# Ledger of designs, part 9: VHH binders against Putative glutathione-dependent formaldehyde-activating enzyme

Target 1, 157 residues: Putative glutathione-dependent formaldehyde-activating enzyme, of Halomonas elongata (e1vbt6)
Amino acid sequence: MLLEGSCHCGAVRFRVVSPHPYPFNRCYCSICRKTAGGGGYAINLSGDADTLVVHGAEHTSIYQAEIDGLTSPGERHFCSRCASALWVFDPRWPELVHPFASAIDSDLPRPPERVHLMLENKPDWVEIESREQDRCFAGYPDESIAEWHARLGLEEG

## First folded at step 22 (VHH)

Design j6 (from y6 with S50T F103Y)
Fold by ESMFold2 at other seeds, look of step 22:
Structure j6 (fold): chain B 157 residues (1-157), chain A 116 residues (1-116)
Amino acid sequence: as target 1 above (157 residues)
Amino acid sequence: QLQLVESGGGLVQAGGSLRLSCTASGRTFAMAWFRQGPGKEREFVASISTSGSRTYYADSVEGRFTISRDNAKNTLYLQMNSLKSEDTAVYYCARVPKDWAPYDYWGKGTRVTVSS
């Protein structure tokens, strides 16, 4: 599926092809919460890095988290004008890019179940709001984004 | 199962060069080099896309190291120039998973020692 996204002020627009367009996972880690997660979590999608096209790239900036005194190779791209979180690119997976669902303008499909991860980092005030079929993990889940889609028969070419 | 075999490590004086190779015995995708120095965690060095068209480097090695691949020989390379004592480490070849997941195939490593 072709995904189209943008920042709030319109300075940055992008498109990317994703075989995995369901916005199912909610990551409650402190980096996701603070950089992209106004409701206490963020949702990462997955896309083919070779298909990413960006308009207004001069208005993007990159944040790389410091973890235990070391700078992570992971790049969190955001709009330098309005601060909208846009996508993650990590050179350890150079063929993937992970747009935030919050930046996507395309009509995303509804997931039949959701995954709540990194709950050990969730602040007390955040309600998980899980459904019966949802899965919850204190840390990382046992499935990747692609594996979740494959298990449920939801991959798109 | 996929096997990754590194070679080319050794002892070299600071300022010198080495070329590492990694031969794969199975299907590869994007590939990467990591290294682990004495008492340190394994850290990212460089990666290359499946076709070889895109390459990425850790800041500490950019401009000095070059990752490349020969898909006909199923072989990954790391050219290391202007070596520093800080580059002393065991260097590991790895296959990048097709999905955003932990790496599952690593070589056994080749030791590079840079004498000051």
Scores: ipSAE 0.763, ipTM 0.923, lowest interface PAE 0.8, mean pLDDT 91
Fold by ESMFold2, fold request of step 23:
Structure j6 (fold): chain B 157 residues (1-157), chain A 116 residues (1-116)
Amino acid sequence: as target 1 above (157 residues)
Amino acid sequence: QLQLVESGGGLVQAGGSLRLSCTASGRTFAMAWFRQGPGKEREFVASISTSGSRTYYADSVEGRFTISRDNAKNTLYLQMNSLKSEDTAVYYCARVPKDWAPYDYWGKGTRVTVSS
């Protein structure tokens, strides 16, 4: 599926091809929450890095989190004008890019189940809002984004 | 099972150079080098796409290290120039998974020691 996204002010627009467009995973880690998840979590999608096309790239900036005194290689790209979180590029997976679902303008499909991950970092005030089919993990889940889609027969392309 | 074998480590004076190699006994995708210094966690050094057309580096090594690959020989390289004492580490070759998932194939590592 072709994903089209943008920042709120319109200075940055992008597109990327993803075989995995279901916005099923909710990451409650402190980095995702503070940079892109005002309700307590962010949703990361996955896409083919070679297909990413960005308009207005001069209006993007990069944040790299510091973890235990070390700068993470993960690059959180955001609009320098309006602060909209747009995508993560991590050179440890150089062929992938991970748009935030919050930046996507395309009509995303509804996941039949969700995954709640990094719950060890969740503040007490955040309610998980889990459904019966949802799965919860203190840390990383046991499936990748691709494996979740494959298990449910939801891959596109 | 895929095997990754690093070589080329050794003792070198600060300012010197080394070239590391990693041979793979199976299917490769994007590839990466990591290193683990004394008392430190394993950290990212460099990565390269499957075709070799795109390369990425940690800030601490950019401009000094060069990752490359020879797909005909199924071999990954790391050219390390202008070595510093903080580059002392065990260097690991790894295959990048196709999914956004933890790495599952690592070499045994090759030791690089940079003396003052």
Scores: ipSAE 0.725, ipTM 0.914, lowest interface PAE 1.0, mean pLDDT 92
Fold by ESMFold2, fold request of step 23:
Structure j6 (fold): chain B 157 residues (1-157), chain A 116 residues (1-116)
Amino acid sequence: as target 1 above (157 residues)
Amino acid sequence: QLQLVESGGGLVQAGGSLRLSCTASGRTFAMAWFRQGPGKEREFVASISTSGSRTYYADSVEGRFTISRDNAKNTLYLQMNSLKSEDTAVYYCARVPKDWAPYDYWGKGTRVTVSS
């Protein structure tokens, strides 16, 4: 599926092809929460890095978090004018890019179940709105984004 | 099972060059080099896409190191120029998983020591 996204002010627009377009995972870690998750979590999608096309790239900036005293190679790309979080690119997985669902303008498909991860970092005021089919993890889940889609028969649309 | 074997490490004077190689005995995807210096955590150095068309570097090595691959020989390379004492480390070859998952195939490493 072709995903189209943008920052709020319009200075940055992008598109990317994703075989995994379901916005199913809610990450409550402190980095996701503080950089892209005003409601207490963020949702990362996955896409084919070779297909990423960006208009207004001169208006993007990069944040690399410090984790355990080391700067992460993971790059959180955001609009330098309006601060909209756009995507994560991590050169340790050079063929993937992870747009934030919050930046996507395309009508994303509705996931039949959700995953709530990194709950050990969730602030008390954030309520988990889990459903019966949802899965909850204190840390990382036991499936990748690709594996979740494959298990449910949802790959490539 | 995939085996990754690094070679080419050694002692080199600051400002010098070395070329590391990594031979794979099985199916490869994107590939990467990591390093671990004395008392440090393993850190990313460089990565290369499956076809070899895209390369990425840690800021600390960009402009000095070049990653490349020869898919016909199933071999990954790291050309290291303008070496500095902070480049002293054990260098590891790794296969990048095809999805966003922890790495699971690593070489045993090759030691690079940069004297100044």
Scores: ipSAE 0.735, ipTM 0.914, lowest interface PAE 1.0, mean pLDDT 92
Fold by ESMFold2 at other seeds, fold request of step 23:
Structure j6 (fold): chain B 157 residues (1-157), chain A 116 residues (1-116)
Amino acid sequence: as target 1 above (157 residues)
Amino acid sequence: QLQLVESGGGLVQAGGSLRLSCTASGRTFAMAWFRQGPGKEREFVASISTSGSRTYYADSVEGRFTISRDNAKNTLYLQMNSLKSEDTAVYYCARVPKDWAPYDYWGKGTRVTVSS
């Protein structure tokens, strides 16, 4: 599926092809919450890095989180004008890019189950609104984004 | 099943150069170099796409190191120039998984020691 996204002010627009368009995972870690998830979590999608096209790239900036005193190679791209979180690019997986679902303007398909991860980092005020079919993990889940889609027969080539 | 064999490590003076190689015995995708210094965790050094058309580097090595590959020989390279004592580490090649998932294929490593 072609995903089209933008920042709120319109200075940055982008598109990327994703075989994995279901916004199923909710990451409650402190980095996701503080940089992209004011309601307590963020949702990362996955896409083919070779297909990413960005308009207004001069209005993007990059944040690299400090983890245990070390700068992470993961690049959190955001609009320098309106602060909208846009995508993550991590050079340790150079063929993938991970747009935030919050930046996507395309109609995303509805996931039949959700995954709630990094719950050990969730602050008390954030309520988990899990459904019967949802899966919860204190840390990282046991499936990648691609594996989740494959298991449920939801990949879009 | 896949085996990755690094070579080319050794002792080199600061400011010197060294080239590492990694030969793969099976299917490769994007590839990466990591390193682990004394008493430190393994850290990212560089990565290269499957075709070799895109390369990425940790800030600490950018401008000094060059990753490349020869897909006909199934071999990954790391050219290291302007070496510093901070570059002393065991260097590992690794296959990047196709998914956003933990790495599962690592070489045994080759030691690089940069003397002052």
Scores: ipSAE 0.750, ipTM 0.920, lowest interface PAE 0.9, mean pLDDT 91
Fold by ESMFold2, look of step 22:
Structure j6 (fold): chain B 157 residues (1-157), chain A 116 residues (1-116)
Amino acid sequence: as target 1 above (157 residues)
Amino acid sequence: QLQLVESGGGLVQAGGSLRLSCTASGRTFAMAWFRQGPGKEREFVASISTSGSRTYYADSVEGRFTISRDNAKNTLYLQMNSLKSEDTAVYYCARVPKDWAPYDYWGKGTRVTVSS
């Protein structure tokens, strides 16, 4: 599925192809919450890095988190004008790019179940809005984005 | 299944060069080099796409190291120039998983020591 996204002010627009378009995961870790998830979590999608086309790239900036004095290679791209979080590119997975669902303008399909991850890092005020079919993990889940789609028969590749 | 074997490590003086190789005995995708210095955690060095058309480097090595691959020989390379004492580490070859998931195939490593 072709995904189209943008920042709020319009300075940055992008397109990317994703065989995994369902916005199913909710990451509650402090990095995701503080950089892209004001309600307590962020949702990452997956896309083919070779298909990413960006207009207004000069208006993007990159944040790399620092943990225990080490800078993560993961690049959190955001609009330098309006601060909209746009995508993550991590050179440890050079063929992938991970747009935030919050930046996507295309109609995204509804996930039949959700995954709530990194709950050990969730602050007390954040409420998990889970359903019976949802899956919850204190840390990382036991499925990748691609495996979740494959298990449910939802791949669009 | 997949076996990854590094070679080419050794002792080299600061300012020198060294070339590492990694031979794969199975199917590869994108590939990467990591390193682990004394008392440190394993850190990313460089990665390369399946075709070899795209390469990426950690800031600490960019401009000095070059990752490449020969898909006919199923071999990954790391050319290391202008070596510094901070480059002393065990260097590991790894296969990049096709999805955003933890790495599952690593070589046993080859030691690089930069003296002077």
Scores: ipSAE 0.742, ipTM 0.915, lowest interface PAE 0.9, mean pLDDT 91
Fold by ESMFold2 at other seeds, fold request of step 23:
Structure j6 (fold): chain B 157 residues (1-157), chain A 116 residues (1-116)
Amino acid sequence: as target 1 above (157 residues)
Amino acid sequence: QLQLVESGGGLVQAGGSLRLSCTASGRTFAMAWFRQGPGKEREFVASISTSGSRTYYADSVEGRFTISRDNAKNTLYLQMNSLKSEDTAVYYCARVPKDWAPYDYWGKGTRVTVSS
């Protein structure tokens, strides 16, 4: 599926092809919460890095988190004008890019189940809105984004 | 089962060069080099796409190291020039998973020591 996204002010627009368009995973870690997740979590999608096309790239900025005293290679791209979180690119996975679902304008499909991860870092005020089908993890889940889609027969393209 | 075997490490004076190799005995995708210095966590050094057309480097090595691959020989390389004492580490090659997931195949490592 072709995903189209943008920042709120319109200075940055992008598109990317994703075989995995279901916005099923909710990451509650402090980095996701503070950089992109005002409701307590963020959702990353997965896309083919070779297909990413960006308009207005001069209006992007990059944040690299510090983890255990070390700067992470992971690049969190955001709009320098309106602060909208846009995508993550991590050179440790050079063929992938991870748009934030919050930046996507395309009509994303509804996931039949969800995954809640990094719950050990969730603040008390954030309620986990889990359903019977959902899975919850204190840390990382046992399936990747691609494996979740494959298991459910939901891969696109 | 995929095996990754590094070679080419050794002792070298600061300013010198080494070339590391990593041979793979199975299917590869994008590939990467990591290193672990004394008392430090394993850190990213460089990565390369499956075709070899895209390469990425940690800031500390960019301009000095070159990652490359020969897919006909199923071999990954790291050319290390202008070596510094902070480059002293065990260097590991790894296969990049196709998913955004923890790495699953690592070599046993090759030691590089850079003397001042």
Scores: ipSAE 0.742, ipTM 0.920, lowest interface PAE 0.9, mean pLDDT 91

